# Designs tried in a protein design chat: miniprotein binders against q9lnl0. Part 14

Target 1, 290 residues: q9lnl0
Amino acid sequence: QLRHGFYEGTCPPAESIVGRVVFNHWDRNRTVTAALLRMQFHDCVVKGCDASLLIDPTTERPSEKSVGRNAGVRGFEIIDEAKKELELVCPKTVSCADIVTIATRDSIALAGGPKFKVRTGRRDGLRSNPSDVKLLGPTVSVATSIKAFKSIGFNVSTMVALIGGGHTVGVAHCSLFQDRIKDPKMDSKLRAKLKKSCRGPNDPSVFMDQNTPFRVDNEIYRQMIQQRAILRIDDNLIRDGSTRSIVSDFAYNNKLFKESFAEAMQKMGEIGVLTGDSGEIRTNCRAFNN
Key: E = the ipSAE of ESMFold2; O = the ipSAE of OpenDDE; V2 = 0.75 times the mean of E and O plus 0.25 times the DockQ between their complexes.

## First folded at step 10 (miniprotein)

Design qh4 (at its last look DockQ between E and O 0.01; V2 from the best seeds 0.00; counts 0 for: pae E 2.6 > 1.5, placed apart)
Fold by ESMFold2, look of step 10:
Structure qh4 (fold): chain B 290 residues (1-290), chain A 87 residues (1-87)
Amino acid sequence: as target 1 above (290 residues)
Amino acid sequence: SPEEVRQYIDRLIRELQEAMKTGDPLEILYLLWRVLDLAWELGDPEVMKLAYQIEEALLQFRRTGDPSKLEQIARLVEELIRKLQEE
């Protein structure tokens, strides 16, 4: 059973320790929020929020990290640092899955996003298989996306909040939006800028939110309306009749977006969780206990 | 309301001052968590930074017994109180 304040009796400083580690990283590097958002989403959508994504592969055993869709996930050192501190204070008490959840919540608030409570009590998963990774790419249709999100319990409004909210910060590599550069309907100045930016070596990247790339706010939806969305999936949200009114609502009401995003993140953080005696409390987030 | 927030801050300040007289690390830690909740609601990174620095020093003192942390804690709590008074 998840509950607010799960660690009040067993590790009273749990949430504050995670908050401190996240704050220190964010103070030096504002890209922490994008890293943690992606980490939590990639963990939770793959058989639940059980920190299975954190497991390092070995020569004998691949992990979810072995899959190309996860190659760009970063920020694991932030989770490691929080876990190290927690193990000194409260050995074998605070799960890696809860650390990811708390860290992401705190990073959102630091980036100007909503401040919201999360329930805790997650336990860590006992498997990390590449074959379980079923992540949608950036060119997926809205219809396909709606079906995928529905299959994990999310309605269309929640989906639009998560897709845009997840993309209001962070970068996309040029290889992921070549179809956008060729789209004559894209804002002509941005399209020209992207063509130039993408000529560099090593698959350059650009911010997905051209105006407020380090803030969690509704600006990405305004960019979609202005034909400035970087990724095909983001542009699809404003073009498709099933989602365009929601995009418009968020673009013109930042408070509505923030409330919707907070609720969506709360729901996402509770997908398929292990509680009670299920799973384990890892001592090292990168490896199973035995 | 702003007045209710000011009254709450003033109460926290008085409790911090009293906790420093007793020197109980757990009492100080409990009050810091209430200060952090407030600082997160207000979006005040200076208060957050101070509260986190005090928490870190308190946890290190409890773990290691390093007496130099007590002087650091006292100095940082005094600065925290000053910042809370300016709210």
Scores: ipSAE 0.427, ipTM 0.804, lowest interface PAE 2.6, mean pLDDT 91
Fold by OpenDDE base, look of step 10:
Structure qh4 (fold): chain B 290 residues (1-290), chain A 87 residues (1-87)
Amino acid sequence: as target 1 above (290 residues)
Amino acid sequence: SPEEVRQYIDRLIRELQEAMKTGDPLEILYLLWRVLDLAWELGDPEVMKLAYQIEEALLQFRRTGDPSKLEQIARLVEELIRKLQEE
């Protein structure tokens, strides 16, 4: 079973080592928070938080990383570095799945988000299959999104917290919001700006949170209210009656958002985890032991 | 409703066809997102697979500029459209 302080008896410096590595990378690049958030999400919602996303494809076997939806996932070097240091002091002890969980937690805090505890004791999975990757895009209806999140144990409030929390940092490629730049209901100034930024054949990225793109805060919800949401799903959250009040609450209460986001992150990190003697402890996060 | 779904699919097909004519990669990528979302909702793994294949080919084309990838994309999109018409 997962528990707080899982490594206290086997690898006391585990969390401090991960934290140090994360800090060093974050200090040099503030986008680390967004990268790790996306990494954990893309891992957890696909057959659980088992670090399946970290497996590199080989000539013999493709992996989840081979799927286009995961092409933009970054931060693997952070996990690798943490794993390398951990293997030196605590060989074959700390799972890659736990490293991802701890790293993401720490990165959120560094970005001004909530500080929260995570239970550890995850084990690494033995499967990474492209066919398992079923990630929703930014154009889904709120109803569809609710159904999807419900299937993994999230209620509507938690869903809103997770979606917004994930989008309060990081970027989106222009291809993801072509509908929005044509939407007459979008803030006209922002629409004009985005049209300019997204011109040409290239697919550049823009900050989803235009005001505080490196800070985990409730600003994204405020922008939703202001018709400045970039992704369709985010705009739909404020327009749909089932989620509107939640968006409003988060927009006007950052404390509430942070608390909700912390809970959401803790819950997400425990989706479909392997414990006990299930799975393995990978020595290389990019490859199965065998 | 089933009718609304069909109408949505028909619109999506038309938009894909138009995007292929213009050759706008951003529009195509965006439409693929919609296709994937639709496929998820409909529970159609074949449509999802095709969409992923198209996306991968697009990404490769953007990276390499290989004209053969454009041809592959065109064929895959046609297959996708055919599949969507069967829904």
Scores: ipSAE 0.438, ipTM 0.754, lowest interface PAE 1.0, mean pLDDT 93
ESMFold2 (binder alone), look of step 10: mean pLDDT 79; pTM 0.722

## First folded at step 12 (miniprotein)

Design p1a (at its last look DockQ between E and O 0.02; V2 from the best seeds 0.00; counts 0 for: pae O 13.1 > 1.5, pTM O .707 < .8, placed apart)
Fold by ESMFold2, look of step 12:
Structure p1a (fold): chain B 290 residues (1-290), chain A 87 residues (1-87)
Amino acid sequence: as target 1 above (290 residues)
Amino acid sequence: SPEEVRQYIDRLIRQLQEAMKTGDPEEIFRLLWRVLELAWELGDPEVMLLAYQIEEALLQFLRTGDPSKLEQIARLVEELIRKLQEE
């Protein structure tokens, strides 16, 4: 039921409205790509790409946003702005789940990443429960990660593309990589830099890609090879025999990485989607209808 | 291929010119999405900006019916066509 150009007959400006909103935010703030990548990943791997992550908690009812692993997800205002414009021209037509998908695709291209097509026709989910959130932490083993990704239909190559591709932009808070700062195998100059950066109050953050932090490219894999990965999971990818050769392939072939990342993002955007008459079309992405 | 891209650009320019003659904002808007796809492929931020400006004017026209937006659209589309011809 997903198809390219789903809205061409019902809301011709749909994809271009989302693209313009994303472009305007990205032009002023290059961290938009990281925000949207994380948003889509956290939404899709928790009971499918149904925008359940966007639901705000209330005093009486927590949501997926109430879970600590979602605490760093941001950029919801970009989705809200796109939805607001879409509701003015095409009321009750374009799902929040499709907005997230289109916005993320466009933000990747803006950051120098691959350009790829996405199918549309997603509908929005009807629940957002904290108990559904099962996200991997940054210190899990490669074996555990492989099992988790396999459970949602991804092979090892797709997993490596998504983990590294998701970390080629964006930041990690110092609390998430204290084990790396203590690792004598980590590049010693970077360790010293990180110790200094992490001495500030309020859990400071650093770029996960120390060389090209605002570009979607293969540089994160080069950093992994050089023992400069910020997160333990990223360092594990180069250390583990089941993933090492894939990391090397991406590090030495940017075109291969971009093609693999595009395919991986297309597959991720179709996990567990609601279509047809399932779910709803939210009028406010932060709240269920009625 | 470069030849296929050239043929596509030429067809797109003709479609834009024809849509301007008919004055159908919906057709112009659908063609603008094809322009955006092309601009992403070519990595051309000036074409992207023009397409977004035309889209904003189209949205204002659709929401308000303000005929001055049609004049703005015409000027921007002419500029877009000139830019596409320089590809």
Scores: ipSAE 0.012, ipTM 0.501, lowest interface PAE 8.8, mean pLDDT 88
Fold by OpenDDE base, look of step 12:
Structure p1a (fold): chain B 290 residues (1-290), chain A 87 residues (1-87)
Amino acid sequence: as target 1 above (290 residues)
Amino acid sequence: SPEEVRQYIDRLIRQLQEAMKTGDPEEIFRLLWRVLELAWELGDPEVMLLAYQIEEALLQFLRTGDPSKLEQIARLVEELIRKLQEE
């Protein structure tokens, strides 16, 4: 029952309020785009886009936030602020899941990525269980990745668009790509630079996109071709025959990438959604209503 | 010119340091963003990374009030200045 303009009759200013909040945060901090992308992905691929990731753990019950793989996810304050304003204008109307979806969309556009529409009408889930968190690692094979994404409705092209597109902004901790630092096929200059950058204590971070880390564009695919991919999965995309041509196409056609990424984002945001009377509309995105 | 850009970034960093003394977060973020924009023009990922790290530390300070984060910011700013002067 997702549809464009879902809130036109119940909360007309819903999307504008979220957009304003996102803009204000993005204007002060351009890393917001990377944060929200990761937030939505980590939510959607774990038991659907139901805002389960936003639930804070309590002394009685852990949540998905308790899992190490979700460590470093940020942007919760943006969602909270949007929810606060929405509750004042349209109490108990706009779901946290929809806020995440709208916010991420807007943030991508602000970062120079594609502008796309999203259908709304998501409901918030009633479960946030650490045991549900099963995410692919950065060293996964392309074959395994294809299988996993197929199970959630992605074809190979949209998979490549989502993986690369998601990595065109943000950083990766050194611990995630130690295999690449030891890879003789990696660009030697970049390898040397990364070795130096990763010497610091406390697991330093580097940009995954070395050239345009604050813009959503096709630059990451050009770097893949140049053997300058940071994460193993990204390097695997250019090396594997099933995805190589797609990487090449995106590298030389930013328009094609943006279109594909828009499609991928729309599809991702609709994974396993609750609609109608299922789930709930949270008044506080960090806690279930009861 | 790249040299002029570097000099301008240096001035902005000094202004940023002063803004940090006043505690005006809005001004701090505006200045930091301008540094990032100019870093893009230079095309130096290391400068950009430092700017990012400064921003992260600043955000953490604003959230927690931890004075150790201010010290971290100061160190990062000094490193940024050093890198800008090396080229």
Scores: ipSAE 0.000, ipTM 0.237, lowest interface PAE 13.1, mean pLDDT 89
ESMFold2 (binder alone), look of step 12: mean pLDDT 82; pTM 0.772

Design p1b (at its last look DockQ between E and O 0.07; V2 from the best seeds 0.00; counts 0 for: pae E 16.2 > 1.5, pTM E .670 < .8, SAP 73.222 > 70, placed apart)
Fold by OpenDDE base, look of step 12:
Structure p1b (fold): chain B 290 residues (1-290), chain A 87 residues (1-87)
Amino acid sequence: as target 1 above (290 residues)
Amino acid sequence: SPEEVRQYIDRLIRQLQEAMKTGDPEEILRLLWRVLYLAWELGDPEVMRLAYQIEEALFQFYRTGDPSKLEQIARLVEELIRKLQEE
């Protein structure tokens, strides 16, 4: 029951309010785009886009946020601020799940990515269980990845668009790509640079997109072709025959990438959503109503 | 309203032009991005195209240090301003 303009009758300023909040944060900190992308992904691929990731753990009950794989997810304050303003104007109307979806969309556009529409009408889930958190690692094979994404409605092209597109902004910790630093097929100059950067204590981070780390574009695919992919999964995309041509197409056609990424984001945002009377509309995105 | 947004953009453009005279990079970038954001909301594809080109040139400059990229950026920004002032 998702639809465009879901809130036109109940909360006309809903998307505008979220957009303004996102802009204000992005204007001060451009890493917001990477943060929100990761937030939405980590929420959606774990029991659907139901804002389960936003629930804070309590002394009595852990949440998805308690899991190590979700460590470093950021942007919660953006969602909180948007929710606060929405509750003042339209109390108990706009779900946290929709806020995440709208916010991420807007952040992508601000970062030079595609501008796309999203259907709204999501409801917030009633479950946030650490045991539900199962995410693919950075060294996963393309075959395994294809199978996993197929199970949630993605074809190979949209999978490549989502993986690469999501990595076109943001950083990766050195611990995630030690295999690449030891890979003789990696660009030697980049390998040397990464070895140097990763010598620091406390697991340093590097940009996954070495050239345009704050812009959502096809640059990361060009780097894949150049053997300059940071994460193993990204390098695997250009090496595997089932995805190589797609990577090449995206590398040389930014329009195609943007269209594909827009489609991928739309699909991702609709994974396992609750609609109608299912779930709830949380008044505080960090806690269930009851 | 769209008209109010346009009026606000016009004010920002004037401020941007003044900032360019003073040479404050932070203020220039702040105003530029705000203008681009609002123009994006209005759905102007030409503005977004120029914005993308400006960003690309900026990144190239940061990577290479090529002064010619700064000149390119200046020209693109001027073109952007002209387009935004067209009704």
Scores: ipSAE 0.000, ipTM 0.256, lowest interface PAE 10.6, mean pLDDT 89
Fold by ESMFold2, look of step 12:
Structure p1b (fold): chain B 290 residues (1-290), chain A 87 residues (1-87)
Amino acid sequence: as target 1 above (290 residues)
Amino acid sequence: SPEEVRQYIDRLIRQLQEAMKTGDPEEILRLLWRVLYLAWELGDPEVMRLAYQIEEALFQFYRTGDPSKLEQIARLVEELIRKLQEE
């Protein structure tokens, strides 16, 4: 059902339109890649890549956005802008789920990450329930993380590629890594810097990749080796025997990381997809069709 | 104003010519999307057609890494520059 170039006959400019919208946002704000990576991951691991995360809550019904783990997800306006333009040229044709997939792929390449093909043909889901959201926090053990990723079809290598690759760009709020600031094993100069950065109100944030925060590359794995990981789960990857050799392989071979990350992103984008006549093609990504 | 638009077009042409010499696809794509936005604002169908064709070729290169698309892009960019200079 999913295939490369699904829209070549029904909406030839589909991927070009999404790419242009993504580029325009990325050119003004390099944090777009981090936003779209998080958006796709949070959508796909909650009942599949069906754009259920995009549904806004109403006064009568909460949605996945009502859950605190999703409070930091942003970039929905990028998807909206692409959808608005697509509805003008190809009404009711390009799903919101495919827009998220294409947009994330394009944003990765803009940030220096791998270039890879994605299959398209996803349809949009018909439910968005807070109770479906079962996202793990940043302090879980590697063993718990391995079980969670295995339950959605990912092996350990894919998990390490997604966790590190998803954290090579973007920020973490200070409330999420207070255990790291207290950890005497963390690089002492970085600990001191983080203590200073985390002073003040409104839960400040820091870049998870201290050296190349706007590029999708293997630097996060080098940071892990150097005791400079920001989040506990990232530090756990270098500490745990199940994952440390994979971290090392990625840290010392950027090509291997990029190939592994591309494969992982391709697999993630196909979790639990709706195809054929299942689901719908939303006209507004924030709301189910009437 | 018309004079500011012409100055902006001339600047884009110079930047695009330099990017073509270096062959950096990321820089070419970034500049091309500015040209495409401008072409849509001006409503020039010939410039729009050329910009769309270049965008498609860049996305195919972006998605596949096929180096033959760079030669196609170079030809189309030269046509686009000629058209922008005549405007």
Scores: ipSAE 0.000, ipTM 0.161, lowest interface PAE 16.2, mean pLDDT 85
ESMFold2 (binder alone), look of step 12: mean pLDDT 81; pTM 0.770

Design p1c (at its last look DockQ between E and O 0.79; V2 from the best seeds 0.00; counts 0 for: pae O 3.3 > 1.5)
Fold by ESMFold2, look of step 12:
Structure p1c (fold): chain B 290 residues (1-290), chain A 87 residues (1-87)
Amino acid sequence: as target 1 above (290 residues)
Amino acid sequence: SPEEVRQKIDRLIRALQEAMKTGDPTEIMKLLWEVLELAWELGDPEVMLLAYEIEEALFQFWRTGDPSKLEQIARLVEELIRKLQEE
């Protein structure tokens, strides 16, 4: 039951309202694209794109947010603002899962990435359990990463588009890449810069794409080729025989990357979705109804 | 194979025990990510959750410098080793 324009009859301004809210936040803070990309990925790969990640824990009930790996996910206020406006215009109509999907699509375009359509009609999940979180670390082998992406329906090319495309914007804290700082194969000028940047207190962060950190483009793949990837998993993509040609293709063809990334994001946004009478339409994205 | 998995578990246990002797938080974090990969392959959410808890305690230690986090990390790593031994 996912289709393009799902809300055209029930909430005609739905996508424009989300777009305006996202634009207003993005205009003030370019890091919104990285925040929404991470939010959608962490939501979708954990039991599907049902906005389960948005549920706040209570004293009596932990949620996916209770898991430390999700502690750095941010941007929930953008979803809340869009939902608040949508509830005034079209009560109980537009799901939080669809808001996340539309918001992420719009933030990608604002950051210079591809413009693409998404299907809508997602409903919100009724479950947010810490034990459902199955996120792998930044040093995961390519082989295990391939298995993990295959388990949610993605081939190797889609995986490379999502990993690199998801890291073309955003930051990584120094604690995540200490192995890279010690790696003599890393570009020596960048390694020296990172040693200096990581001297600061309180686990400082750096941009994962050192050249175009606020643009969704193929620069991260060019950085991988030049031994300038920040995270081990990104460096592994250029080193591993199963992925290196795809990295090269994206590095030398920005159009191919953007088309592949758009398709990958469309597919990711449809993992395990609830439609029809499944799930609910939350009135508050942070809490189950009732 | 089950034998290869057992060898990986034994290696990780020994490495974690050694990292605890030195108290090297960077080495502990590296090993936690290897544990996450193994636990994902085994479908073991209890080990994954414990690894995430230690990871967060390490992040909090790095962010704040609070030495009580080192005590918490040590307790949690000992529990992780016990869980891995029960595999």
Scores: ipSAE 0.643, ipTM 0.869, lowest interface PAE 1.8, mean pLDDT 93
Fold by OpenDDE base, look of step 12:
Structure p1c (fold): chain B 290 residues (1-290), chain A 87 residues (1-87)
Amino acid sequence: as target 1 above (290 residues)
Amino acid sequence: SPEEVRQKIDRLIRALQEAMKTGDPTEIMKLLWEVLELAWELGDPEVMLLAYEIEEALFQFWRTGDPSKLEQIARLVEELIRKLQEE
């Protein structure tokens, strides 16, 4: 069973070690927050938070990493480093799933986001199958999004918090928002800027949050109101009557956003977790023990 | 409704066919997102996986500029169209 302080009796320095590793990487590269957020999301919404995403494909067996949607997920080296340190101090004790959860939490806090507690005690899964990957794109309708998030226990408010909150940091490739560049309802100045930025070869990237791209805050919602959302899904949130008021509330109340985002992150991290004797504790996060 | 779903499928097929004619990777990508949404609604993992495969090829094309990837994408999109026609 998940609980606060799960490792207090078995690996007291567990969270401290992870936090130190995360800090060292974040200090050198602030994009770590966006990377870890995406990593945890892509793991958790696919057959639960069981670190299935971390498994490398082999010649004999593909993994979730083999799916194109997971291309570009970063931060594996952070998890590896944390795991390495943990195995030296507490061998075969802390799961990779918990490392991801703790690391992401810490990274959010470093980026100015909410500080929140996470329950630990996750076990690592024994399955990483490309066929399990089920993710929607950035142009999904609000209705479809609501349905999808409901299926994993999210209400509309926490959905909005998670989607927007996740987009308050990081970048999007130009290919992901061509529809927005052609949208007459998009802020004209931003549209022009994006057209210019996207002229470059090799599918350039732009910040989803144009103002505070390295900070986890409510700025993304303010931009939504201003018709400056980059991704279609974000613009849809402000345009759809079922989510508009929530977007507005977050835009004008950063505290409310942070609280909601913290709740959303905690909930996400507990989707379909393995506990007790289920699964395994991997010694290498990139490979099953057997 | 089933009719609405069928209409959406048909629209996507036509759009994909048109995108293939123009060869615009960005348009293909956009349509893939719609396909993924549809696949989610239909509960069709095969369509979903194929869409992801196409997406990966697109990303590789953008990153490398390898024209051979465009050929691969074309083949995969054709397969996607076939699958959608079977829905």
Scores: ipSAE 0.027, ipTM 0.466, lowest interface PAE 3.3, mean pLDDT 93
ESMFold2 (binder alone), look of step 12: mean pLDDT 84; pTM 0.806

Design p1d (at its last look DockQ between E and O 0.84; V2 from the best seeds 0.00; counts 0 for: pae E 13.7 > 1.5, pTM E .795 < .8)
Fold by OpenDDE base, look of step 12:
Structure p1d (fold): chain B 290 residues (1-290), chain A 87 residues (1-87)
Amino acid sequence: as target 1 above (290 residues)
Amino acid sequence: SPEEVRQYIDRLIRQLQEAMKTGDPLEILRLLWRVLELAWELGDPEVMKLAYQIEEALFQFRRTGDPSKLEQIARLVEELIRKLQEE
């Protein structure tokens, strides 16, 4: 069963080692936070937080990583480095799933986001199947989103916190928000800027949070209110009556957002986890033991 | 209402057909997201499966530039339209 301090008796330096590795990478590249957030999300919402996303495809067996929706996921080298160091001091002890969870937590804090605790004791899954990857796009309605998140134990508030919070850092490709560029309700100045930025070939990227793209804060919600949301789902949050008040609350209360986001992240990291003797502890996060 | 859903589906079909004529993969992708949303609401795993297959092919095309993927996309979109017409 998951618990705080799971590794205190088996690998006391576990969280410190992960934290150090994450810090070193973050210090060199501030986009690490966005990368790890996306990694954890793409793992957790697909058959639970079992590190299935980390498995490399082989010639005989594809993996979740083979799917186009996961093509842009980054940060695998961070997990690998942490795992390598952990295996030296605590062989076959700390799961890859826990490394992802701890790493993401630490990266959020480094980016000015909330500091929160995570329960550990996750085990790594034995399945990574492309057919399991089922994700809705960025144009999903709020109603559909609410239903989807409810099915995995999220209420409306934590859903809003997770969606917006996840978008407070990182970039989106122009192809993902062409509908917004054509939206007459979008802020005209931003629309013009995006049209210019997206003229380039090869599907350019822009920051989803135009003001503080490297900080985990409530700025994204302020932009929603200002009709400056990039992704349709984010704009929908402020337009829909069921989520509008929540967006407003987060926009004007960063503390409330951070608390809610911390809760959301903790909940996300515990979706469909394996514990006890289920699954395995990988020695290489990119491959099953057998 | 059922009638509103049918009208929405019909509109999506027309839009997909038009997107296929123009050959704009990005427009197809955007429409697929609407299809996925619809399929989610309706609980239709077959439509969802097709939409994801098309999406995957689109992403592969974008990464590789392989024209054979466009042919695959065309076939799959036609099948998707057929499925939507049956809803």
Scores: ipSAE 0.030, ipTM 0.413, lowest interface PAE 3.9, mean pLDDT 92
Fold by ESMFold2, look of step 12:
Structure p1d (fold): chain B 290 residues (1-290), chain A 87 residues (1-87)
Amino acid sequence: as target 1 above (290 residues)
Amino acid sequence: SPEEVRQYIDRLIRQLQEAMKTGDPLEILRLLWRVLELAWELGDPEVMKLAYQIEEALFQFRRTGDPSKLEQIARLVEELIRKLQEE
C-alpha cells in the first residue's frame, strides 16, 4: 500500500508543507538534519516506522521517550508544526510516520545529501513501550552490528551506509567515546583536541564529522580511514575485514556513497510499516487518538 | 567456542563486581555494552533486558542525582550476574 505520491489526491500540498516547515527550521539551525536522521532511525528500528517514538510519556504511562537511549532525540517540534498545518488543510489525512519520513528526506537534501523519492501511505502505531527499545551501543563489534541489521532486513553494505551516513552530521557526547580518547591508534592531534573539548560538566558533545559537521557527504568515511572517527563503532568499520572495502569505496567515491545512502534511507523508511486500515492517523503526533 | 565464551563471561562477572565496589557509573556502562554485545551473539533476551534496565537507571542517576537509583542499579547488577553465572 505504500506508493509514491500517496497524498496527491487527498492532500495535494502535503509534501510541500512538510518541506517548507523543515526548510524554515533548517535555515535557522543546521543541526535539524542530524535531529531528523536520528529520530527516523530510532523510530524505524523499534517495531517499525510507525511514529511510536513521538508519543509523550505521562506520569502513569512511560513511552519510548522515557528510555535513556532516546534522551538525545530531538526535533519533535518540527513534526508538530508540520502536523498542525496539515490538520488545518487536510484533517486526519497525513500520518505522523509519513511526516517523519518526508521531513528526514528533505533535511538530507538541504544538507547537501542525495535527493531521493520516498513512498508514502504509512499509518501511525497504537503502542509506545519502553521495553521495545533495543538499540546497540556505540562500541558494538561489526559482527554484532551485522546480526542486528540483518534482523531488520539489511545487508552489510546497507548497514555501512546507514551507520556512516547517519554520523556524517550530528554530535556524540563525551561519555560515549572515552575508549577512543584512550586509543593510541586514534589520530593524536584529534585525540588531544577531544580531551580539551570533553572537559567540563554535563557530558559535553563534539561533532562526529570534524570537517563537514553540517553536510551529508562521504567525509565521515575519509575520517575513518585517517583514524579520526569519534565513535568506536565507526572506527570498527574501517578496521574490520567484512566492512573495510565498503568504507574505502564510499571514502573515494562520493557519488557511490550518496546513491547508496539514498537507497539505504528508502529501505529504512519502510521497516515494519502500517498501511491500509492498520494503525491510525493521529491528530496530535504526541498522543494516541481517543 | 563454548570454553572461550565461558571464560569471557567469567571475566565480565569479575569486572562488574569490581566496578560495583568502586561505584564508577561510566565503567558499569562500558561493561553493560559488552554484555549487550554478548546477549546479541547468544540470543539471550533476558540478559539483554537486564542490561537495558541497568543502563536506564544509570542515565536517570546521572540526570537527576537521585541516590535511590544507585540502590536500583546494585540490585539489577546482582541479578544480571546471577543470569550470567547460569549461562
Scores: ipSAE 0.006, ipTM 0.304, lowest interface PAE 13.7, mean pLDDT 88
ESMFold2 (binder alone), look of step 12: mean pLDDT 77; pTM 0.665

